# Designs tried in a protein design chat: VHH binders against EG45-like domain containing protein 2 (EGC2). Part 7

Target 1, 105 residues: EG45-like domain containing protein 2 (EGC2), of Arabidopsis thaliana (Mouse-ear cress) (q9zv52)
Amino acid sequence: AQGKAVYYDPPYTRSACYGTQRETLVVGVKNNLWQNGRACGRRYRVRCIGATYNFDRACTGRTVDVKVVDFCREPCNGDLNLSRDAFRVIANTDAGNIRVVYTPI
Key: E = the ipSAE of ESMFold2; O = the ipSAE of OpenDDE; V2 = 0.75 times the mean of E and O plus 0.25 times the DockQ between their complexes.

## First folded at step 4 (VHH)

Design g4 (framework vhh_gocatamig_d2; at its last look DockQ between E and O 0.05; V2 from the best seeds 0.00; counts 0 for: pae O 9.5 > 2, placed apart)
Fold by OpenDDE, look of step 4:
Structure g4 (fold): chain B 105 residues (1-105), chain A 118 residues (1-118)
Amino acid sequence: as target 1 above (105 residues)
Amino acid sequence: EVQLVESGGGLVQPGGSLTLSCAASGFTFSDYALAWYRQAPGKKRELVAGIYSGGSTVYMDSVKGRFTISRDNAKNSVYLQMNSLRAEDTAVYYCARVEGEWGYFDYWGQGTLVTVSS
């Protein structure tokens, strides 16, 4: 599927799924993906396909596997709220908001 | 009814510190992002700091390293710790409930005046 991704800064300990979690490659997902918590523990492979606005060289060309640990809390400016650690694998953090392809794995 | 009530403003000297508090009621506090914004005389309202429901934060550049926003869901409160205050920080500070995106506030309080002056 295609959507938008943003990121949040560490610590990543707050988790609607687990209360406290220590993993670094994690994601909060928007409500349509969250499904009232049924998404907890699901994994996605995420790829950057560009910035959501005029920003050159947004993508690194790499992919990252992330685990759903939370919902994208309001205000939610993306379909995926990636950890900074996950975001920086696939994109320049300066872009802030990117277009992504995400695939369940 | 949604209510936000700010407190903690006052007169402080440059370099001083001040803590603003905001008590919220009338909604599920833990579901919403909160923010502090300020407005100086003759200037536009500007977002100072925001905190997501999950606790992640954002700051305007000029306050980074000096201001800290935090929340206590058990007390339905949001705080702004302001250190190393400057004259240009003088403004009425408002607590706001954020909807949709940063900078969009559907509710805010009466404000609390912060005056930084020698």
Scores: ipSAE 0.011, ipTM 0.272, lowest interface PAE 9.3, mean pLDDT 91
Fold by ESMFold2, look of step 9:
Structure g4 (fold): chain B 105 residues (1-105), chain A 118 residues (1-118)
Amino acid sequence: as target 1 above (105 residues)
Amino acid sequence: EVQLVESGGGLVQPGGSLTLSCAASGFTFSDYALAWYRQAPGKKRELVAGIYSGGSTVYMDSVKGRFTISRDNAKNSVYLQMNSLRAEDTAVYYCARVEGEWGYFDYWGQGTLVTVSS
């Protein structure tokens, strides 16, 4: 599927799915993916395909595997709110808002 | 001891502009996301704008294009430039240090009142 991704800064300890959690390659999802908490524990492989605005070389060319641990609360400018640690694997954090392909795994 | 001190609130006419400031101390400012929240009497506190440690920003829909959040890491300060103000923007505005996702904040200031009235 295609969508938009943003990121959030550490710590990632508090999470809607698990209360406290300690993984760093994690993601919160927008309400359209949240499904009243049924999204918790889903895993996605995420690839950056470009910034949502003019930003040269936004993507690293790598993928990252993330686990859904959280709900991306308003304002949520992406379908995926990646942990910064996950975001920086696939994109320059200065881009901030990227287009992604995400695939269930 | 973490402190956040907001300033810059006041009375302004509709269509006017105001700049809010927040001075932070007691933590490594450049490591944290900061946000402005607001609360009108009888209403829930809402996230107005946030800025990540790397400078990327988010805004609630009703303020996009009118408000700009910024930070100055050398001055340990975060700002909210508010343009084209409307009566609905009347609220107490709070600066907050965000713990991770925008819904999790652990410290906030005393607030600064913004009143938009002619």
Scores: ipSAE 0.013, ipTM 0.358, lowest interface PAE 8.3, mean pLDDT 84
ESMFold2, look of step 4: ipSAE 0.000; ipTM 0.112
ESMFold2 (binder alone), look of step 4: mean pLDDT 84; pTM 0.837
ESMFold2 (binder alone), look of step 9: mean pLDDT 83; pTM 0.834
OpenDDE, look of step 9: ipSAE 0.011; ipTM 0.243

Design g5 (framework vhh_7ubx_2; at its last look DockQ between E and O 0.06; V2 from the best seeds 0.00; counts 0 for: pae O 11.2 > 2, framework grips, grease 25.2 > 24.2, placed apart)
Fold by ESMFold2, look of step 4:
Structure g5 (fold): chain B 105 residues (1-105), chain A 119 residues (1-119)
Amino acid sequence: as target 1 above (105 residues)
Amino acid sequence: QVQLVESGGGLVQPGGSLRLSCAASGFTFSSYAMTWVRQAPGKGPEWIATIYSGGSTMRDDSTKGRFTISRDNAKNTLYLQMTSLKPEDTALYYCARVEGDYSYYFDYRGPGTQVTVSS
C-alpha cells in the first residue's frame, strides 16, 4: 500500500491504544486505517519512496518496522504519523513529509 | 480564560515573506505544544506545524521548505515565518494549543489572521 507519512516527537508513552507503552518504533494512523481501534497492535514494514515535494535525498533506503499505537486526529496531514525514531530510520527528518510504501507484517 | 490571538496577516505578492504571531494568555504557555493550522475557503483545516514544549518541531512537508514554526516563551508568543509564498497559501491561519500527548488534537484555537497571496 502507498501513502503519506509525517512524524511526531517523543514521548510516545501515552497513546490511544495502550494508555502507556514503551516502544519507540511506533505509528499513529489516519481514520481509514484506524478502524475504530481494530488497528491497535498491527505492525507494518515502511519504506520511503520520496518527499511529497522537491527535496533532494529525502530517503535513506532503509525500512523500518512499526507498531500501531495511536490514531491521527483531524487535522491530519498523513496516512501514517510515524514516531520520529521510526521516521529517521527511513528518511531525513528535515524532509518532514514523505511518500511511503507500507506492508503488513 | 485561554486566549489565542493571531496577527501579522495581510496581502502579499507571490514570492513574498510574512511572519505571523500568536499571542497567548490564560495558561502556562511554555508547558504546551502549539500548532499552526490554515483553512482556505471551502476546504477543511490543514495542519502546518507543531512546536513542542521542549522546542522540537514537526512540520507538514507541503510547506516545510518554506515555513518555520518558533516560539518565544518569555513573550508567550508563537511564530510562523513564511517565505516564498504562493497563491495556494491563501487561507485563514490560526494557532492552536495541543491537548494531551499527541500533536494532532487541539483544544483551543484563535480567530485567525488572513493571508492572501496574489499579484
Scores: ipSAE 0.005, ipTM 0.165, lowest interface PAE 10.9, mean pLDDT 80
Fold by OpenDDE, look of step 4:
Order: sequence, then structure tokens, then C-alpha cells
Structure g5 (fold): chain B 105 residues (1-105), chain A 119 residues (1-119)
Amino acid sequence: as target 1 above (105 residues)
Amino acid sequence: QVQLVESGGGLVQPGGSLRLSCAASGFTFSSYAMTWVRQAPGKGPEWIATIYSGGSTMRDDSTKGRFTISRDNAKNTLYLQMTSLKPEDTALYYCARVEGDYSYYFDYRGPGTQVTVSS
């Protein structure tokens, strides 16, 4: 699927799915993906395909695998709220908001 | 129903000051930590500061010297005093109710107030 991704800063310890969690490559998902928590534990491979707004060279060309641990809290300006650690694998954090392809794995 | 409404935003020149307010209703304000966050077009959300129910604060280092978070529990109001504003501070500013003891996580937020810093 295609969508938008933003990121949030550490610590990543709080999670709706598991309470305290210590993984660093994690994601919060928007309500349509969250499905009242049924998304907990699901994994996605995420790839950047461009910047949402004007930003050159947003993508690194790499992919990242992330685990759903939370929902994206409002204001949620992405379908995926990636950890900074996950976001920086696939994109320049200065881009802030990127277009992504994410596939279940 | 939980409601948060920000105010006080506007256009200001670099070096100027603004004081944002957040009116809270629909919950026991004094029992919750509150936070300010901002977001500019093309950027992710940025945490600014959190003030806990007891009055202690946590603040991001980038704005720590210029921004001050405070609260008036009697008025159910959260404040953000901003000084020495820079163009980089241009963003939509949100107040939010913190969920639990974590400074970065919140369950409710207002619609936001726009702050624009420009010559």
C-alpha cells in the first residue's frame, strides 16, 4: 500500500500494544490500520518513494522493517508514525513527511 | 467531552515574543500532565515541553532557553511563553493532554494555533 509517513522522537518505550517496549524499529499506525489494536505485532516493510512536500533527495533508497506497537495519535499527519530510528533508515529526517510504500511481512 | 483550544498565535517579527494559551475542559485538568507540540509543513511533529500535574517540567533543548511552559489549574489553562522567536519557529502549535507519565505521548490535542515568524 501507499501512504504517508512521519516520525516521532525517542524514547520509544511507551506503546499501546505492549506497555513498556524496548524495540527501536517500531511504528504507530493510523486508525484505519490500527483496527482497535488488532494491528499489534504486525510487521511492515517500508520504502520511501518521495517527499510529501518540497524536499529534494528525501529518500535513501533503503527499506526498513517495522513492528506495529502503537496507534498514531492526533494530530496524525501520516498513515505511519515511524520511530526516528526507522525513519532515518529510509529517509532524511529533515524531510519530516514522506511518501512511502509499505507491505505486510 | 475533552476539549482543548489554543489561542495567542499570530504573525510576529524575528526576536519578538508570543504567549500561547490553551483552554482545557471536559476533564480534571489539574490531574494531567500537559504538553505543547508544533508542526511545520513538510516536517514531523516536534515536542516542545511538558508540564506535569505537580508543576515539574521537561523541555526540549532546542527551545529550552527561549520557551517556558506553565499552567494555571484554577483557570484550566496551559501557557507557552515564547521569546526571541526565529523564522524556524513558524509552525502550527498544539496543546495536548499527556497520557500517563510519558512526556511525548498524548491522547487529546487542540486544533492548533498558527505562529508565523517573518520579517
Scores: ipSAE 0.000, ipTM 0.221, lowest interface PAE 11.2, mean pLDDT 89
ESMFold2 (binder alone), look of step 4: mean pLDDT 84; pTM 0.839

Design g6 (from d05 with T28E G54E; framework vhh_8h63_2; at its last look DockQ between E and O 0.06; V2 from the best seeds 0.00; counts 0 for: pae E 17.5 > 2, placed apart)
Fold by ESMFold2, look of step 4:
Structure g6 (fold): chain B 105 residues (1-105), chain A 121 residues (1-121)
Amino acid sequence: as target 1 above (105 residues)
Amino acid sequence: ELQLVESGGGLVQAGGSLTVSCAASGSEFSSYAMGWSRQAPGKERELVAGIYSEGSTYYADTVKGRFTISRDNAKNTLYLQMNSLKPEDTAMYYCARVEGDYSYWGEFDYWGQGTQVTVSG
């Protein structure tokens, strides 16, 4: 699937899915992907395909595997709210808002 | 004082289904995240499922895909639909309130008396 991603800063230890968790490559999802909490624990492989703005070389060309641990409460500016640690694997954090392909794994 | 009263427990065969419910007293129900915890004999209570005031949910790995938490704010009632029950699900099931609406799971401040669910098989 394709969508938009933004990011949030650490710490990631408190989350809607698990209360307390220690992983750093994690993601929160917006309401329509949340599926009444059934999204928790799902894993996605995420690849950046460009910035949502005119931003040169936003993507690193790498992928990142993330676990859904959180709900992105409105206002949620992306389909995926990646941890900063996950975001910077696939994109320049200065881009802020990117287009992604995310694939269940 | 907040009071939580669970009901709907019982004996069910493995593979069966059961719904438990929790009636909450007072107008505060709609403002709080709520959860279900369970305690099997000789074990500590463990969180099974939770639901925020806006409807988002949490499930423990052991019950994902089998249990569904829901709430009816108009009736001040919390529900847990349990499907594909296993003997390992045998426990006393407790309704609980999370302190604050967006507090971390694991900080429950009110508990019900519990309803027993027994899965034979």
Scores: ipSAE 0.000, ipTM 0.106, lowest interface PAE 17.5, mean pLDDT 81
Fold by OpenDDE, look of step 4:
Structure g6 (fold): chain B 105 residues (1-105), chain A 121 residues (1-121)
Amino acid sequence: as target 1 above (105 residues)
Amino acid sequence: ELQLVESGGGLVQAGGSLTVSCAASGSEFSSYAMGWSRQAPGKERELVAGIYSEGSTYYADTVKGRFTISRDNAKNTLYLQMNSLKPEDTAMYYCARVEGDYSYWGEFDYWGQGTQVTVSG
């Protein structure tokens, strides 16, 4: 699927799915993906396909696998709220908001 | 649906103290995690502090020991007490919310016009 991704800063310790968790490649998902917590534990492979706004060279060309551990609160500015650690694998954090392809894995 | 209005910013000398406030509209303030972010000219927005619905707090490493976030649910108001201020704390400070009763983590939604804090050296 295609959507937008934003990121949040560490620490990533607390989560709606698991309470305290120590993984760094994690994601909160928008309500339509969250499904009242049914999304907890699902994994996605995420790839950057461009910047949402005017920003050159947003994408790194890499992919990242992330685990759903939380939901993205409304008004959510992305379909995926990636950890900074996950976001920086696939994009320049200065872009802030990127267009992504995410595939369940 | 939701309005956040920051206030209390100003000019202060290094080593000084300042408290900024955020007045929130709505009736479910207590159900939301709230926080502060700041942005200096030419720099990226950064999260400063957060207070969750259950009362736990977190702080950015740059402000730990100096800043204190608190909330008054009866007044629908969020506070940030800033002590031992440094020139690098100079920024526009924004109030933010995280929707959800179980909002223990996630990206804050930032609102309001912000309040300017300037710390002179």
Scores: ipSAE 0.000, ipTM 0.195, lowest interface PAE 13.1, mean pLDDT 87
ESMFold2 (binder alone), look of step 4: mean pLDDT 79; pTM 0.804

## First folded at step 6 (VHH)

Design p08 (framework vhh_8h63_2)
Fold by ESMFold2-Fast, scan of step 6:
Structure p08 (fold): chain B 105 residues (1-105), chain A 119 residues (1-119)
Amino acid sequence: as target 1 above (105 residues)
Amino acid sequence: ELQLVESGGGLVQAGGSLTVSCAASGSTFSSYTMGWSRQAPGKERELVAGIYSGGSTYYADTVKGRFTISRDNAKNTLYLQMNSLKPEDTAMYYCARVEGYYSDYFDYWGQGTQVTVSG
């Protein structure tokens, strides 16, 4: 699947699924992926395919695996709200909003 | 749903300073890319400043070095500090949730706040 990703900053301590968790490679998902909480604990492999606007070299070329721990409540600025730790693995944080490919693992 | 209310506009002399603010309500404000757009009489609306969820900023060339955008996620407030104001900065200023710095689409709910620069 393709979508948009943004990020949020630590601490990751007010997660809808678990309140808090030890993992820092985590994601909050939009309504369409949340499925009334059934998404909690799902894992996605995420790759950056470019910025949503003109930003040279937004993607690092790397992939990151993330665990769903939170809900990105409407209005939500992307399909995936990645932890900053996860976002910076795949993209320059200055890009801020990126297009991604994400697949269940 | 996200609600945005702008304030802080007014009359200021060329060379002066002014801060406009935007009060947001609704959760996940910290995850949004926010910005300030403006529309002057007889001109198209332009995005002058943006701030990503992580704090990185964008400025249009017309305001770079003079304007500073900032956010306070604890107060759900977006700010635009405007220094060295010019008559060309006269416009209605709108707070917006944006999809990216170069987006042509803005989701703003307020009536804006008028900034008038004399000189």
Scores: ipSAE 0.000, ipTM 0.169, lowest interface PAE 10.9, mean pLDDT 79

Design p09 (from g2 with S27F S30D S31D S53T S56Y; framework vhh_8h63_2)
Fold by ESMFold2-Fast, scan of step 6:
Structure p09 (fold): chain B 105 residues (1-105), chain A 121 residues (1-121)
Amino acid sequence: as target 1 above (105 residues)
Amino acid sequence: ELQLVESGGGLVQAGGSLTVSCAASGFTFDDYTMGWSRQAPGKERELVAGIYTGGYTYYADTVKGRFTISRDNAKNTLYLQMNSLKPEDTAMYYCARVEGYYSDSGEFDYWGQGTQVTVSG
């Protein structure tokens, strides 16, 4: 699937699924992926395909595997709200909003 | 030590414009995502706009097309330009340091004192 990703900063506390968790490669998902909490614990492999605006060299060329731990409430600015730890693996954090390909694993 | 000081609020007539400002100190301003939230009496706090370090912006649907967020990293200042103001925009406006484009308003990690915007009809 294709979508947009943004990020949030540590500490990754107050997550909807678990309150807190030890993993730092985590994601909050928009309403269409959330399914009343059924999404908790799902994993996605995510790759950056570019920024959503004019930003030079947004993507690192790497992929990251993330676990769903949270719900991204409106105004949710993407389909995936990646932890900063996860976002920096795949993209320059200064880009802020990127287009991604994400695949269930 | 960490401070956010809002200013520029006031009384404005419906259809008018106003700019509110936020002066930040005590942290490295250009390393943080910044945002504006508002709260009207008896209502929940609503995030209306945010801006990333790289300049990407987002807006709540209630203000999209009317409000513009911007930042001046050299002056450690955040701005919200509000156009086509409506009585429904009447609220206390808060500047905040935020953790990315968050799950909800509870992920703001610092709040200023606020500046009151009142729109009359």
Scores: ipSAE 0.006, ipTM 0.270, lowest interface PAE 10.9, mean pLDDT 82

Design p11 (framework vhh_enristomig)
Fold by ESMFold2-Fast, scan of step 6:
Structure p11 (fold): chain B 105 residues (1-105), chain A 121 residues (1-121)
Amino acid sequence: as target 1 above (105 residues)
Amino acid sequence: EVQLLESGGGEVQPGGSLRLSCAASGFTFSSYTISWYRQAPGKQREWVSTIYSGGSTNYAESVKGRFTISRDNAKNTLYLQMSSLRAEDTAVYYCARVEGYYSDSGEFDYWGQGTLVTVKP
């Protein structure tokens, strides 16, 4: 599936699924992916395909595997709200908002 | 202590323009992503625009081409230039530094007091 991703900063302690967790490669998902909490613990492999606006070299070319630990309530700026740790694996954080391909694993 | 203070709201006719300002203090302004949100009477708060620390910008689909977000790091000030205003843009506009999930607690989220924009004939 394709979507948009943004990021949030540590500490990752405001988690709807677990309150807090050890993992730092984590994601909060938008309402339509949340499925009333059933998304907690699901994992996605995420790849950057470009910025949502003109930004040179937004993507690193790498992929990252993330665990769903929270939901991104409206107003949510993307489909995936990646931890900064996860976002910077796949993209330049200065891009801020990116187009992604994400697949369940 | 993080503080955000909006100004520049007022009444304007449809098709008019307004420029909102947000004065920031208590943090290194140039290092942070800052956003504009709005809330119309009886509706939930919605995201309008973001400017990242590196200067890149993003906009809600409803305001693309009409609104321009900018920042002046020397003045610690965020701006929102609004043009071609419509009745549906009537709302209280908030400046925000959001650090976490868009969840109930918002413990690390910082919001200003808001500035009212009214678009009426």
Scores: ipSAE 0.000, ipTM 0.254, lowest interface PAE 11.0, mean pLDDT 81

Design p12 (framework vhh_enristomig; at its last look DockQ between E and O 0.06; V2 from the best seeds 0.00; counts 0 for: pae O 12.4 > 2, grease 27.1 > 24.2, SAP .697 > .668, placed apart)
Fold by ESMFold2, look of step 7:
Structure p12 (fold): chain B 105 residues (1-105), chain A 119 residues (1-119)
Amino acid sequence: as target 1 above (105 residues)
Amino acid sequence: EVQLLESGGGEVQPGGSLRLSCAASGFTFSDYTISWYRQAPGKQREWVSTIYTGGSTNYAESVKGRFTISRDNAKNTLYLQMSSLRAEDTAVYYCARVEGYYSDYFDYWGQGTLVTVKP
């Protein structure tokens, strides 16, 4: 599937799915993926395919595997709100807003 | 202790401009995404704009083209340049450092600065 990703800063310990949790490669998801909390615990492999605007070298070329732990509350400017730790694996954090391919795993 | 102190609010006529400032202390400012929010009387607090650590910006649809967010990392200061102000922009404006984007439970908020656009 293709979509947009943004990121959020640590800490990630409190989340909608689990209250307190310790993982750092995590993601919050927009309503179309949330399914009234059924999304919690799902995992995705995410790859950056470019910035959503004119930004040179937005992508690192790597993928990251993330676990859904949170709901991205409105206003949510992405389908995926990746933890900063996850985002920086696949993209330059300066880009801020990227296009991604994400695959269930 | 994280502190955020807004200033620059005031009364302005429609079509006017104001520049809001948010002085930050108690953390390494350049490492954090910082946002502006606003709350009009009797309404819920709404997101206005965000600036990321690398300088990329994002805006609510209602303010695009009229507001510009910026930061001066050397002065630990966030700015909101507001222009073409309208009556609906009247609100208390807050700067915020969001711990986990959209997580109200961990957010750091300033006291707010009032912007009034008089009819």
Scores: ipSAE 0.006, ipTM 0.205, lowest interface PAE 10.3, mean pLDDT 82
Fold by ESMFold2-Fast, scan of step 6:
Structure p12 (fold): chain B 105 residues (1-105), chain A 119 residues (1-119)
Amino acid sequence: as target 1 above (105 residues)
Amino acid sequence: EVQLLESGGGEVQPGGSLRLSCAASGFTFSDYTISWYRQAPGKQREWVSTIYTGGSTNYAESVKGRFTISRDNAKNTLYLQMSSLRAEDTAVYYCARVEGYYSDYFDYWGQGTLVTVKP
């Protein structure tokens, strides 16, 4: 599926699914992907396809695998709210908001 | 300890301009993404604009081209320059640092500043 991704800063210790967790490659998902908490523990492979605005070299060309640990409460400015650790694997954090392809794994 | 304080709201005629400010304290301002939200009478809060740590910006479609978000890290202050104001821009405007960035847990909001656009 395609969507938009934004990021949030560590520490990742206020997760809706688990409260806390050891992993830092994590994601909060928008209401329509949350499914009343059934999304907790799902994993997605995420690739950046560009910034949502005109931004040079937003994508790194890499992919990242993330675990759903949190809910991105409305108003959510993306489908995926990636941990900063996950976001910077796939994109320049200065781009801030990127278009992504994400697939369940 | 984390505090956000908005100012600059007021009454203005359609087509007018206002500059909102948000003074931040209790954290390292330059390390955080900060956003503006608004809440019109009888409606839910809606996102208006975000500025990221590197200076990149994003805007709600309804304000794009009319509003400009900026930050002054030396002054720990966020700004929203509003131009070509419309009646539908009437709302209380809030500055926000969202912990967990839109998580179900706590976020940090200011008290808000009222903007009224009337003929």
Scores: ipSAE 0.000, ipTM 0.257, lowest interface PAE 10.6, mean pLDDT 82
Fold by OpenDDE, look of step 7:
Structure p12 (fold): chain B 105 residues (1-105), chain A 119 residues (1-119)
Amino acid sequence: as target 1 above (105 residues)
Amino acid sequence: EVQLLESGGGEVQPGGSLRLSCAASGFTFSDYTISWYRQAPGKQREWVSTIYTGGSTNYAESVKGRFTISRDNAKNTLYLQMSSLRAEDTAVYYCARVEGYYSDYFDYWGQGTLVTVKP
């Protein structure tokens, strides 16, 4: 699917899915994807396809695999709220908000 | 049109085993993550298990070690092998397609199949 991704800063230890968790390549998903917590443990491969707003060279060309550990609380400015660690793999964090393709893996 | 059709439900004794199937059509089955849910009488529908496109699996704590989810992409079929069944496993079991590659953020559901574990 295509959507938007934002990021949040560490620590990533708190999660709705697992309480304390120590993985760093994780994602919170917006309510529609959250499915009342049924999305917990879901994994996605995420790729940047461009900046949401005016920003040059937002994407790195890489992909990242992330695990759903939380939901993105409203208002959520993305479909995916990636950990900073995950976001920086696929995009320049200065872009803030990026267009992504994410596929279940 | 996306369709999911569950089968294999029935009555079983505690400690028994049962295998559910979910036949999928109307989409490229191998491209999607598929899940099992269940709904017991008077209770909310709850997640049971998921198998992802890469073959990895996830289970609700209540069924870990007893249930096994699998898929046959060649047959467009999802399975749930249930063992050591308990009375609390009694429910209508649903399969669901989680997300679509180009679709909106919603699931497609089957009609369900009833599993009854007699006390």
Scores: ipSAE 0.000, ipTM 0.217, lowest interface PAE 12.4, mean pLDDT 89
ESMFold2 (binder alone), look of step 7: mean pLDDT 81; pTM 0.813

Design p13 (framework vhh_enristomig)
Fold by ESMFold2-Fast, scan of step 6:
Structure p13 (fold): chain B 105 residues (1-105), chain A 120 residues (1-120)
Amino acid sequence: as target 1 above (105 residues)
Amino acid sequence: EVQLLESGGGEVQPGGSLRLSCAASGFTFDSYAISWYRQAPGKQREWVSTIWSGGSTNYAESVKGRFTISRDNAKNTLYLQMSSLRAEDTAVYYCARVEGYYEDSAFDYWGQGTLVTVKP
């Protein structure tokens, strides 16, 4: 599936699924992916395909595997709200909002 | 409901500086990305800068190095610090809440704008 990703900063506490977790490669998902919390613990492999606007070299060319730990409640600027740690693996954080391909693993 | 109110515009000489403000209400400010746009009479609306909810920033090439976008989440206020102003910066400046794909021009909730005039 394709979608948009933004990021949030540590500490990654107050997660809807677990409150707090050890993992830092985590994601909060928008309502359409949340499924009343059934998404908790799901994992996605995410790849950046570009910025949502004009930004040179947004993508690093790497992929990242992330665990769903939170709900990205409205207003959510993307389908995936990646931890900064996860976003930085796949993209320049200055891009802020990127288009991604994400697939369940 | 959602409101965005721009202020701080005025007349300035070339090379001068101005700070624009955008006061937001009616939504959880720190959860949204907010952008500055501008429109000169007879020209197309031009994107100027965006600050994302996570704090990252982006600038149009025409303003990079001269303008700085910032936000104060405690005050629900967005700022645009403008320096080294030029005649080409003359425009009505708008803030807009980002709620969708940026390039679709689908920014929801525009403010009323504030006029910046750089008099050569």
Scores: ipSAE 0.000, ipTM 0.150, lowest interface PAE 14.8, mean pLDDT 79

Design p14 (framework vhh_enristomig)
Fold by ESMFold2-Fast, scan of step 6:
Structure p14 (fold): chain B 105 residues (1-105), chain A 121 residues (1-121)
Amino acid sequence: as target 1 above (105 residues)
Amino acid sequence: EVQLLESGGGEVQPGGSLRLSCAASGFTFSDYAISWYRQAPGKQREWVSTIYSGGYTNYAESVKGRFTISRDNAKNTLYLQMSSLRAEDTAVYYCARVEGWYSDSGYFDYWGQGTLVTVKP
């Protein structure tokens, strides 16, 4: 599936699924992916395909695997609200809002 | 205004049971996930359990099988049934409506005043 991703900053200690967790490669998901909390613990492999606006060299070319730990309540600025640790693996944080391909793993 | 009001705390012996309640007002209760957190003296606040609007529940590993979270949407009330209580369950228990983080607006949350649970032999 394709969608948009934004990021949030550490500490990642107010997660809806677990409160806190050891992992820092984590994601909060928009209502359509949340399924009333059933999404908790799901994993996605995420790849950047470009910024949502004109931004040169947004993507790093890498992929990142993330675990769903949180809910991105509306108004949510993307389908995936990636931890900053996860976002910077796949994209320049200055881009802020990117198009992604994400697949369940 | 959003308000959460906990009750039901007290002193119990190890192996005992307590039922905590959280009365909610100021929002459409049935639309929101509501959580229980706890804080023991000298420790950081710890997540205990969440129940989502659709009835799905999560539990911290330390309380699985011993605690049960439930909600009554008609009464705007959240419950935590605690059984097989241990000394390490001693804490102030908080009801919370905790929202996710947003890039443009930060975190939103609402906390009750807490209710003290003490497990003593």
Scores: ipSAE 0.006, ipTM 0.197, lowest interface PAE 11.1, mean pLDDT 82

